VH-VL binders against q58428r495to569. Designs and how they scored, part 4

Target 1, 75 residues: q58428r495to569
Amino acid sequence: SGGKDINYIEVNYEIKKGSLFPPGFVDCNENISYNDEVVLIKDDTFLGIGRALMSGFEMKKAKHGALVNIRNVKS

## First folded at step 1 (VH-VL)

Design i05 (framework fv_indenebart)
Fold by ESMFold2-Fast, scan of step 1:
Structure i05 (fold): chain C 75 residues (1-75), chain A 124 residues (1-124), chain B 115 residues (1-115)
Amino acid sequence: as target 1 above (75 residues)
Amino acid sequence: EVQLLESGGGLVQPGGSLRLSCAASGFTFDSYAMSWVRQAPGKGLEWVSSISGSGYSTYYADSVKGRFTISRDNSKNTLYLQMNSLRAEDTAVYYCAKDSGEYSSGWYEYFQHWGQGTTVTVSS
Amino acid sequence: QAVLTQPASLSASPGASASLTCTLRSGINVGTYRIYWYQQKPGSPPQYLLRYKSDSDEQQGSGVPSRFSGSKDASANAGILLISGLQSEDEADYYCMIWHSSAYVFGGGTKLTVL
C-alpha cells in the first residue's frame, strides 16, 4: 500500500526486529500513512523494512509509543 | 547509459485524450520509481505524476487528479501517462524522469535523468 | 501560498559568485528537507545538479563542476545554490525542488544571466 523508496524513516541506531520508538527516530517522509510499508535507513544506508503505526507527520511529533513495527532487518 | 525516450504528444482539442509513452533503458527499470514532469511554454517545471517501481503506488498533482492515469509495463521497460479530459492549461512539454530507487544506492535520486520531452498542445 | 519561492531573475558577472535562493513557505522548516537543484538551458531538458540536506547529507551530480554547491540559510528559511567562478555556460534557468506532502514541488525558477 505504498512505495518503499519514498516511505523512508531515518533512525540513529542499528535496528533489530521489534519496534521503533521516538528516541531512535531522526526523520521521515511526512506522507507515510498508517499501515504503510516503510524503509529504515541510517546515514543513507538501508537497514530494513517495517510497517508504520501512524502517519509520518504524527511520527515527527510523537514523544511516546511505538512508531514502526520492524519486520525485516538486513544482516 | 540511462536513456529515456518520450512519444505520443500532439495536437488535441479540449476534452480530448492522449497517451504518452516513455521507453527506458540502461538501468533496472522495475527497481526505480518514474515520474512525469511538464513545462508550459515559457513557464517553469510542474510535477504531474509518479509511480513506484512495482506500479503499486501512484501519486498525482491536484491539477490532474481524476483526469490522468500513470502506469508502467515493466516487461517492456515503458512508462505511460493516459491523459483524459484535456484542457488548454495542459499544453506543455511532458518529460519522463527517472525517480528514486528502492535500495540505498538509488534512494533520493530524484529526477537525475530526464528524457527529451514530447509536446502536447491542447487547442481549438 | 507557494511552497517554494525563487527570484525570477538574477544577473552576475563572469568570475563572480551567484547565490540562488529557494525559500520555503512559513511553517515548513527548511532544516528537515533535502533540496534538489536542476539546470535548464533553452531547448534542452533539465539536468540534475545536486541535492543538499546538510553537510553530511549532500550529493553532486555526475559531471557537475565542484564550483556548484548547496547550502541553507536557516534565518531566511531558504536553500541556496552557490555557483562560484561564473562562466558564460552557466547562463540558464535554475529550479529547486522538494518532496512535500506526497508531491514533488518545484520552485518557479530563476533565470541566471551572466553579463
Scores: ipSAE 0.007, ipTM 0.680, lowest interface PAE 11.8, mean pLDDT 86

Design i06 (framework fv_indenebart)
Fold by ESMFold2-Fast, scan of step 1:
Structure i06 (fold): chain C 75 residues (1-75), chain A 122 residues (1-122), chain B 115 residues (1-115)
Amino acid sequence: as target 1 above (75 residues)
Amino acid sequence: EVQLLESGGGLVQPGGSLRLSCAASGFTFSSYGMSWVRQAPGKGLEWVSSISGSGGTTYYADSVKGRFTISRDNSKNTLYLQMNSLRAEDTAVYYCAKSTYDEWLPSGFDYWGQGTTVTVSS
Amino acid sequence: QAVLTQPASLSASPGASASLTCTLRSGINVDTYRIYWYQQKPGSPPQYLLRYKSDSDKQQGSGVPSRFSGSKDASANAGILLISGLQSEDEADYYCMIWPSSAWVFGGGTKLTVL
């Protein structure tokens, strides 16, 4: 909920270590840059952290390919 | 059994410095974001600063940016607020507060400490 | 300029219901935000009451009675804290809070008097 100033990425599923692809992507902070550490959330719940593989602006437009390398997942 | 206990408040002159501490117990400290919220005498609540569970991300209210530094020592379950260049308008009770979600910023507060009083006057 | 506006005071009788409003500034749609509610009694720190974004996204604070509930009034662009069956111990200051984009923002608080 609410506006976010953190490098957040909203997803629609329970994540696993690996890659985030466009079907699992909901929204993100556009200010994310390539190689930034990002926070993965679902319905405002923290799920884990990853590394951005493109800018946030590019993620919103992507139709294929990996968006984020998911490094750590909260159990 | 979540407990938050603030300390370090006191009387300080304008331009001075003070460090607040918040001792946490009853939860996995490193897994939760923490915040400082203040309340001037007879006034409402004002958010001051927040820090992620790992300490990797911090946020500050515009009124304290550049003067205050939030930090944490997860090995000691302790949150800190280093306050520099103090002004009369910084006079308030300072509460530490625990985030509702693991490591998530922004996340609202579900537990609050008792507060520690900071008075900036001559 | 205030992001959140709350009435300074509200009075209600024991046993009645009180609706406390938290109005978002024009241009900020209330439907988007999770609104947190806090109760503060004199000499005490704030206590978490609940959060409400929608009927599918809400949470009650630990030990908070069901007579406290959250909702929204879209036409007023406001969050609502409803306290039913008012009791004398409900006399307190009530604060709403949201994260609009870069900071936590509290409303100015409403002092509820039960008489």
Scores: ipSAE 0.005, ipTM 0.644, lowest interface PAE 13.0, mean pLDDT 85

Design i07 (framework fv_indenebart)
Fold by ESMFold2-Fast, scan of step 1:
Structure i07 (fold): chain C 75 residues (1-75), chain A 121 residues (1-121), chain B 115 residues (1-115)
Amino acid sequence: as target 1 above (75 residues)
Amino acid sequence: EVQLLESGGGLVQPGGSLRLSCAASGFTFSSYAMSWVRQAPGKGLEWVSSISWSGGSTYYADSVKGRFTISRDNSKNTLYLQMNSLRAEDTAVYYCARDFEGYPWGSFDYWGQGTTVTVSS
Amino acid sequence: QAVLTQPASLSASPGASASLTCTLRSGINVGTYTIYWYQQKPGSPPQYLLRYYSDSDKGQGSGVPSRFSGSKDASANAGILLISGLQSEDEADYYCMIYHSSAEVFGGGTKLTVL
């Protein structure tokens, strides 16, 4: 139930401002829509916020290209 | 030239099973998500199932969950759909479609010719 | 309730423009979805036409003429496929599609007749 009603994106690395690409992507809320504000997390830790470049459903199928514009990174 | 060729369709009785195959050529198969979309006689398009580029994620329409299994073999450039517990309402032409590579590219940009599945006694 | 609704049929004359609608269910805001469009002629598989999110974020299928274009009508909560300068070969079924709730959802299709 946790995280199912928020626009979460789970990543596998220490993020930096810029883009999230498929190799760094683990999972997401499939209800995310293009241009939604998203929350980036790793191992239940908040890492930052970004903007979705495609739907959550599309992110799970992508092999190449930017998935998210990472706008703010927590310290 | 992108080519998708479906096979494995046929006549089967209710409760039976069939396995569909889709042979892909003309592109890097392992870079694309792939999907099965069906069309019943005289009816519209209905999405059935999708699989991510690696095969690590699969998705199913509610009408086929628990009965159909999508899979792929990237070494053979082939997509599969295992159909179990077939019902009359599964009667359709089944299309293999090249799905999503990544933003900003389109979805279902190439389709095969289809293979016909008829479920009848 | 259906997620996407399309009129079953539409007729238009050669040389005219046809506007095909794809209406999203109440509660689903068309402004936040990319609408994909497909053309299917009898006896053939569907062909990808285009995708449309906004004027700055849209794309065209390979070999698809520029007289096919996408837009949205926020007040109708609908995606729109515009076909300008209609030709007899445009007679076909047209389907819209969106990604919604972990699914790829097609509209029921519109049969366009060029009279």
Scores: ipSAE 0.043, ipTM 0.755, lowest interface PAE 6.6, mean pLDDT 88

Design i08 (framework fv_indenebart)
Fold by ESMFold2-Fast, scan of step 1:
Structure i08 (fold): chain C 75 residues (1-75), chain A 126 residues (1-126), chain B 115 residues (1-115)
Amino acid sequence: as target 1 above (75 residues)
Amino acid sequence: EVQLLESGGGLVQPGGSLRLSCAASGFTFSEYAMSWVRQAPGKGLEWVSSISGSGGSTYYADSVKGRFTISRDNSKNTLYLQMNSLRAEDTAVYYCAKDTGYSSEWYPDYYGMDVWGQGTTVTVSS
Amino acid sequence: QAVLTQPASLSASPGASASLTCTLRSGINVGTYRIYWYQQKPGSPPQYLLRYKSDSDKQQGSGVPSRFSGSKDASANAGILLISGLQSEDEADYYCMIWHDSAYVFGGGTKLTVL
């Protein structure tokens, strides 16, 4: 259960259902693959889960477009 | 250069209808959410409606729900606002605005309006 | 009541600084919101100035001078637009805006007079 095994995506805002776009993206596990279930976190706090729309390494380089479909948000 | 040009404004009687258009150029239209914002004479800005890049999501101000319909034709790079059951309170300059969002899906608390058109005037009067 | 409140007017001298406030309604925490600022001169459409959520989440509009900056006052539950080195051409209406509860909400606007 090392940190590299977690499909995490770090964001810079309080999320809601919808899409994650590059301006809200901070960092992620590069091992994330297209269509993986991902965990959205902010300042080490779990915010919710989503579905990856591209690989983690592609997310780090993306300038536009949706990165993740946000499906469930923790209340 | 990103350009937005509104048209379709005019004088209409209470209870009447108008359709506004906004012609967009200089960007990939289908990738950006679009909004309509109005301003009554001598008053402030009031958001009217927004639509995602794909057209799959729409949002409306409570004051226009059930009367106005936002839509877009991505093949024509054109945004529309169908205004029905017009009231004197709808008298305003109507601006179209491009959201900062880059995707066909859109989440507005993440984005705001960065480019505005020059506006088209709607006057509702008997 | 109103989600965003702005003072109706503000006057300042050329070369001075003006701090324009945008106060969020009680119960809405300014810390979690990205606040957008717009400038509107008479006869013109609004122009995007900047957005500010935090020092790590902010953006300046294209061509907007650095003398325009955003910040927040958590104790006042307010966003702030600072205009330093005021010029006569800064005389305009200034609007703040947020997305809240499935709606874009504009403040009432502040008319800045530079005398």
Scores: ipSAE 0.000, ipTM 0.623, lowest interface PAE 13.7, mean pLDDT 84

Design i09 (framework fv_indenebart)
Fold by ESMFold2-Fast, scan of step 1:
Structure i09 (fold): chain C 75 residues (1-75), chain A 122 residues (1-122), chain B 115 residues (1-115)
Amino acid sequence: as target 1 above (75 residues)
Amino acid sequence: EVQLLESGGGLVQPGGSLRLSCAASGFTFSSYYMSWVRQAPGKGLEWVSSISGSGDYTYYADSVKGRFTISRDNSKNTLYLQMNSLRAEDTAVYYCAREIYPDSYWGTFDYWGQGTTVTVSS
Amino acid sequence: QAVLTQPASLSASPGASASLTCTLRSGISVGTYRIYWYQQKPGSPPQYLLRYKSDSDKQQGSGVPSRFSGSKDASANAGILLISGLQSEDEADYYCAIWHSSAWVFGGGTKLTVL
């Protein structure tokens, strides 16, 4: 449906500035690279933007640690 | 062999408190998310809470937020659930479950204990 | 409305196939979720069977026979557990689950009777 072309990260909670950790992570575009600007979405709704701390593939298997620095949150 | 053994269940009055324990063996406890899942008599499964391997991240079902606290002691390979302000609807068998990322993508409950029964009654 | 809906019961004959559905609530797309399946026999804790998101993202539980498989029906917005070559020991309650909105959500369960 076109979501593969954007640096999306799907989360399962109402985000705040700070870090995204594995329990809040649902899925992402695997082509995301370290330090990419990423779009955070929940239930197909835009929540904010951040910076990737690892590749999208690595995010899917991470058990601990920060995945994304969350910088801007849509109010 | 992975083993999970729950204890601490019993009969308690509404408004009371109870602490459940889960003794884990056969794996590196600190490397796994651990969870509590309950089942009311004759009903389906309901997830209660999860805790990360480090203990730094916790998650709760909306029905138990503010009343239950999940914790762990990695030096003793033990998971806990502190239950306060108990209600009749908290009556259930409480299962301890290990959550893994079996193919390096997303978690699942791959091992479950036998459960411990909590009955909240007057 | 419930996030996940499963039929309460299903009956099938030995040797036949059973298709168990797990329907996601309107507004939640099945395409984005990994659907987890669990089996529970009376008096026992649940056992993990498998998970399915796509053909490239699926996983079978240890010791789970190949006659158990997962798939999706996008038009029905549902995950599917297929059990082929039904045996009497397959009689059990089956639960689907997803991680959604900071929570593990279980379906209500389907009781499969093998007659």
Scores: ipSAE 0.000, ipTM 0.623, lowest interface PAE 15.9, mean pLDDT 85

Design i10 (framework fv_indenebart)
Fold by ESMFold2-Fast, scan of step 1:
Structure i10 (fold): chain C 75 residues (1-75), chain A 123 residues (1-123), chain B 115 residues (1-115)
Amino acid sequence: as target 1 above (75 residues)
Amino acid sequence: EVQLLESGGGLVQPGGSLRLSCAASGFTFSSYAMSWVRQAPGKGLEWVSSITGSGDSTYYADSVKGRFTISRDNSKNTLYLQMNSLRAEDTAVYYCARGPTYEDSSAYWFDPWGQGTTVTVSS
Amino acid sequence: QAVLTQPASLSASPGASASLTCTLRSGINVGDYRIYWYQQKPGSPPQYLLRYKSDSEKQQGSGVPSRFSGSKDASANAGILLISGLQSEDEADYYCMIWHSSTYVFGGGTKLTVL
């Protein structure tokens, strides 16, 4: 649903179905694991859900490649 | 050696059309997003349009939406920009650049750039 | 208001350092963005220099000298391109760029004149 204590990923743009790449990534919960269901937020607003392609710690260091498969976007 | 070579620029009347081409070599063309960036005489850079490696998604600056169409032919390693309803403010050098689209690009910035082709819209 | 603002011109002496700023519009936090820098010399296409988000997330362009570096000034809400040990060949236009709101935005460019 959102919040700092869940599997949140903060982004800097209006998302669409597809993938999240490093340019749109702001921050995340480091406890996210590969293949976890994650919630995508922008300015504390829920945008949608996806599936993690790496750990949260790895996302913070990623230079290229897809970080999350975005599955559902709030209309 | 990665190379991008633009062609198709010229002098056109307002309301006219032009098609620009960019021939790419030295890399796996279909694996990279491609873009057009323009620069009016004496002015700065302005992003025009981008297309994903597959060609499935296209993006446009608001100033060109509905008038310009970006496309690619991956079998020919060629990027295109179809420009319709040209206006005086479209006068610029048009650069072909590898990258970026936000999705499915191995590069999220513009690199490398071609030498550019000049489009002049004047009566 | 423009999303990215750069001073139109800067002058500096050979051997000195130049700090080129790229200020983000109020309401957009510079901490959230990768800032890309490009150099354009007269008669040439732009060349990618580097990108900077943080000290742990930055990248130098191929063949770009180490005297070019990126940083940020959070209090000014700005990205910074530092050029140390200025050489005559550094005379060029410099552009910053970000991905914002599903578009690519370039700053207006700074003309750097080296004496």
Scores: ipSAE 0.027, ipTM 0.744, lowest interface PAE 7.0, mean pLDDT 86

Design i11 (framework fv_indenebart)
Fold by ESMFold2-Fast, scan of step 1:
Structure i11 (fold): chain C 75 residues (1-75), chain A 120 residues (1-120), chain B 115 residues (1-115)
Amino acid sequence: as target 1 above (75 residues)
Amino acid sequence: EVQLLESGGGLVQPGGSLRLSCAASGFTFSDYWMSWVRQAPGKGLEWVSSISGSGGSTYYADSVKGRFTISRDNSKNTLYLQMNSLRAEDTAVYYCTRDEWELLPYFDYWGQGTTVTVSS
Amino acid sequence: QAVLTQPASLSASPGASASLTCTLRSGINVGTYNIYWYQQKPGSPPQYLLRYKSDSDKQQGSGVPSRFSGSKDASANAGILLISGLQSEDEADYYCMTWHSSAYVFGGGTKLTVL
């Protein structure tokens, strides 16, 4: 459709297990909640799975701190 | 070998409900995302819903959101689709899929499908 | 306006090659997308064939013959499934699929007839 409906988080780099911080963050589904499983993508390419450390709305305004625990990285 | 077997399809009137099941075998069920993909008579493929291996994340196509619920029971190796408020446009063969990851998730194994007909 | 569009039908002779196209909507750059291909024979479920992003980033489905291959046409903004050495068994519907706007998106499918 016209909007994003999956718990996606768009990043601007090739991810590794660990944490996603604001400089690597591009955009996300605002309906993500704390502790949700999230899908990490770059240019619509799936990179891995993580766990949200805050809501999607909060991620869009965050300037520091970890946004996501990256748990599984597709090789 | 990977096997997926759907059941629960049938004829139902508009506004009715059906519950589809998919029995999985031949792999560690809880390690895989699972999806439902449907195909209306003579038409193409349309993704319906997906669920993560743990069941913690669920996703729906806009056309079914609020009416369909995907779930799974990892102790029984079974995937479910609860379909409520059925419409004529939901008439289709419903396929159960196992989702694999190669930079993007994709459907690597499909079941035989179960037919849902919504008609008066 | 659809994210992925495919021609409804294509025909080719046994032993020849067929190129099936999957065109992305204007504004979406095919160069960065993974395009997945599925084959569906009448009365059967679809089966996965392959994924193609680039020559250095592609994947073949288990048991899928090498005569099935993927590529892209940047000028047409399209993904391509090439089937060489066509056999009668290749008569089927072929679907492309990608991930866009956090959803699985299928093309409308192309019916390939051999002879």
Scores: ipSAE 0.007, ipTM 0.658, lowest interface PAE 10.9, mean pLDDT 85

Design p01 (framework fv_praluzatamab)
Fold by ESMFold2-Fast, scan of step 1:
Structure p01 (fold): chain C 75 residues (1-75), chain A 121 residues (1-121), chain B 112 residues (1-112)
Amino acid sequence: as target 1 above (75 residues)
Amino acid sequence: QITLKESGPTLVKPTQTLTLTCTFSGFSLSTSGVGVGWIRQPPGKALEWLANIYWDDDKHYSPSLKSRLTITKDTSKNQVVLTITNVDPVDTATYYCARDYYGSDSYFDYWGQGTLVTVSS
Amino acid sequence: DIVMTQSPLSLPVTPGEPASISCRSSQSLLHSNGYNYLYWYLQKPGQSPQLLIYLGSNRASGVPDRFSGSGSGTDFTLKISRVEAEDVGVYYCMQALQTPYTFGQGTKLEIK
């Protein structure tokens, strides 16, 4: 038992380079800070990495706008 | 492979209610970030957006048509239904359903074949 | 509602030549997130529309690299570097910055 200690962001789709928007967002580590490197995961599968555009707490509340710049996608 | 297909009556009389069904495969509306929308095209005219429904049952309607439109989904059947009340001849159009892959900002990335609906006495 | 205006509405092109289509919006499509919510679709004769360009400049899967989108704010351009016979059809721009989503009038590309 335990929490996720990494800067994870759970998404609901197969990502592409670009941005993660609120509809694609499921959950995240609330301790993520603006400009942190984040790991994007779907159903415990690593999909890629990005950069946070706001805190994890703010991501959970966001209705509009990009949450993450998706930089590298696992091929 | 992602596919969508529209079905419904091809001819309806003025004042009646038109019901159209979109049946799709290759994706699910239980997947977050996914939606399905309806777009119509009168013969020889431009495309007009009507309504969208999303995985979380959030619904958006064209304001000019909102009082006449209802969009619903049945996630287990992979279906989205659009109902238009009190139709008139200006509602004659080819009706398309299309996937709105909102999570990827790929609005209307796959479209059905379209179904022509003629409103005439 | 945001009004989308395309020009020209009719575009005859000689095969192998470049083509350019303009799309203008009545207000900025640039979101605070830095993206332009402008999309380009191609409707080939007798077929459904297909997505060509998303978020102003990104090519959709399977779209040939001869297609490119550019612009920001209110002025956008779709370019075809060398027109092929298969490119014939009506091109539409659409904004998705806010509902209702609105389309331009369409530009019919025809071979001369």
Scores: ipSAE 0.005, ipTM 0.655, lowest interface PAE 10.3, mean pLDDT 86

Design p02 (framework fv_praluzatamab)
Fold by ESMFold2-Fast, scan of step 1:
Structure p02 (fold): chain C 75 residues (1-75), chain A 121 residues (1-121), chain B 112 residues (1-112)
Amino acid sequence: as target 1 above (75 residues)
Amino acid sequence: QITLKESGPTLVKPTQTLTLTCTFSGFSLSTYGVGVGWIRQPPGKALEWLANIYWDDDKHYSPSLKSRLTITKDTSKNQVVLTITNVDPVDTATYYCAHSEYDFWSGFDYWGQGTLVTVSS
Amino acid sequence: DIVMTQSPLSLPVTPGEPASISCRSSQSLLYSNGYNYLYWYLQKPGQSPQLLIYLGSNRASGVPDRFSGSGSGTDFTLKISRVEAEDVGVYYCMQGLQTPLTFGQGTKLEIK
C-alpha cells in the first residue's frame, strides 16, 4: 500500500524549504489537486510537507517550473 | 496490503499477567514514520487507547495504566507485543492492534480483527 | 487529558436522509503545522473500527464521498449526505494531538 492513500509526492533527493522542480520528482498520487497540502517522501521515508502548485496529473507531465512549495522539512 | 492480527489467551485469572501479540504484514516497523498501537474496548463500552510504539522504538503509554503496561517490537518477526500485569475483571475487553504512518498523520488507518480477553476467576 | 464529547449518542435515521454527528474537544486540536489532529472511525456491528476521516477533513482510502468531515480547533462535524444500510454502526471521533489519545463516547447510527 505504501502511502498511496495520502497526497504523497515521491522525490529523489534530500529536500530543503523552497521549490520542488521536475528533476527531483519521481511520482505522486494523481488525486492531488492544486493548492493541496502534500507529503514528500523518498523510498517510503517521510521528508516533509509542501503545497501543490498544480494537480498530480499535471506534475507527472511537467518539464519545467516549480511543482510544489516546500514549507516544512523533517530535521 | 496492510494486515494485522492479534493473538493471546481468551481467559486469564485476576492478578495474572496478560501477554498479547500483534502479527502484521504489508509494512515494516523500521520505516520512518510508522507506528503500531493497542486499543481496547470493554463489552458495550467506548474505545480506550493503551499504548503506541514507533519506528524509532519511541513508546507512549496511557498514564493511568503505565505502571502495568509494556510494549515491545520485533521488527524481524513483524510483531508487536503488549504485556499487562496484575489484571482484574475491568480489563475484560476486545483488544485491537492498529497501524499508523507519516508520524501519525494517517491516524489508525488499519486495524486487526480484535481478540476478546475475559478476566474472571 | 483531552476530553472528547460526541452528540447525539443515538441517531436513528431513515435511509436516503442526511445525518450529522458533532464532536467537541476540551482543548484545541489545531497543531503548529496547521492540521487538526481529529479522526473519525466507524465500527460496524461485530467488526473492527475502520478509519473514515483523518486530519479533520480528509477521506481515507475507499471511503465514499457521501462522508465528509469539517471543523477546526474544538468543534468538528461528520456528515453523511445520504445514509445507506451499510452505514449502520457506532461512530467515534478521536484526538491524536497528545497522549493519552482519547476517543468520544460513540454515536450509534441506526436505520428506522
Scores: ipSAE 0.000, ipTM 0.642, lowest interface PAE 16.4, mean pLDDT 88

Design p03 (framework fv_praluzatamab)
Fold by ESMFold2-Fast, scan of step 1:
Structure p03 (fold): chain C 75 residues (1-75), chain A 122 residues (1-122), chain B 112 residues (1-112)
Amino acid sequence: as target 1 above (75 residues)
Amino acid sequence: QITLKESGPTLVKPTQTLTLTCTFSGFSLTTSGVGVGWIRQPPGKALEWLANIYWNDDKHYSPSLKSRLTITKDTSKNQVVLTITNVDPVDTATYYCAHTPYEYSSDYFDYWGQGTLVTVSS
Amino acid sequence: DIVMTQSPLSLPVTPGEPASISCRSSQSLLHSNGYTYLYWYLQKPGQSPQLLIYLGSYRASGVPDRFSGSGSGTDFTLKISRVEAEDVGVYYCMQALQTPWTFGQGTKLEIK
């Protein structure tokens, strides 16, 4: 069941295929590793799937650059 | 500076397999989010997208051509290879490879190679 | 597939005068995220295409401010405020909202 077991990344906008950059990032599971499949969520709503370009710990500190390659968008 | 250069045969016969190589510099396909695409242009006609490959080995193909196309990469050599099987004269075109930055939530081609003309005839 | 249609096919312009090129898509290129997945390229004679405009209205690096992109949904325009001799070539619009990425048929800009 959902929870914080998932490789989640919380975003603040409606996503599309492309890249997630720091201004769109809210929070994530710190245990995400480079190249992990991640689930993108906004306000507890599933938005799509991507691939991590750095660890979750690094994402929380990033000021620039792409954080996630967004592969699939729900709608 | 980002540069790309296409290479391959200038003349191929119908039914043969065409193999084109894109050699690039100024970026790495190990860099997160980056990709390389192939676009062709028949003489006097519009541009047509063929395929893209990304840093993580994800591949996208033009649906109408997918059964004939294979795209691969060799990141240690800074090369991307496109293979087209069973060519016919309609495949005569200038073939370009191009850099896809995947920046700012956009997929687009920002730097292009010089192109290589491939003629399919017997 | 999304079909991209450009007009005019040929555009003779006197140097220093403005020029406008239209592009229409068979489906809206406006995504729910608010961005328009429309791009403009210029192919000068004997050269490879070069990026002019991305996401409908943003100029690529090194592109002069006399070039501007506008439009939303299905109707798009590339404007050149003062045409120069170096602007000669074929202009293409492209959509990247969905695969396959598709290009318009091109508009040839020529000096009169």
Scores: ipSAE 0.000, ipTM 0.629, lowest interface PAE 12.0, mean pLDDT 85

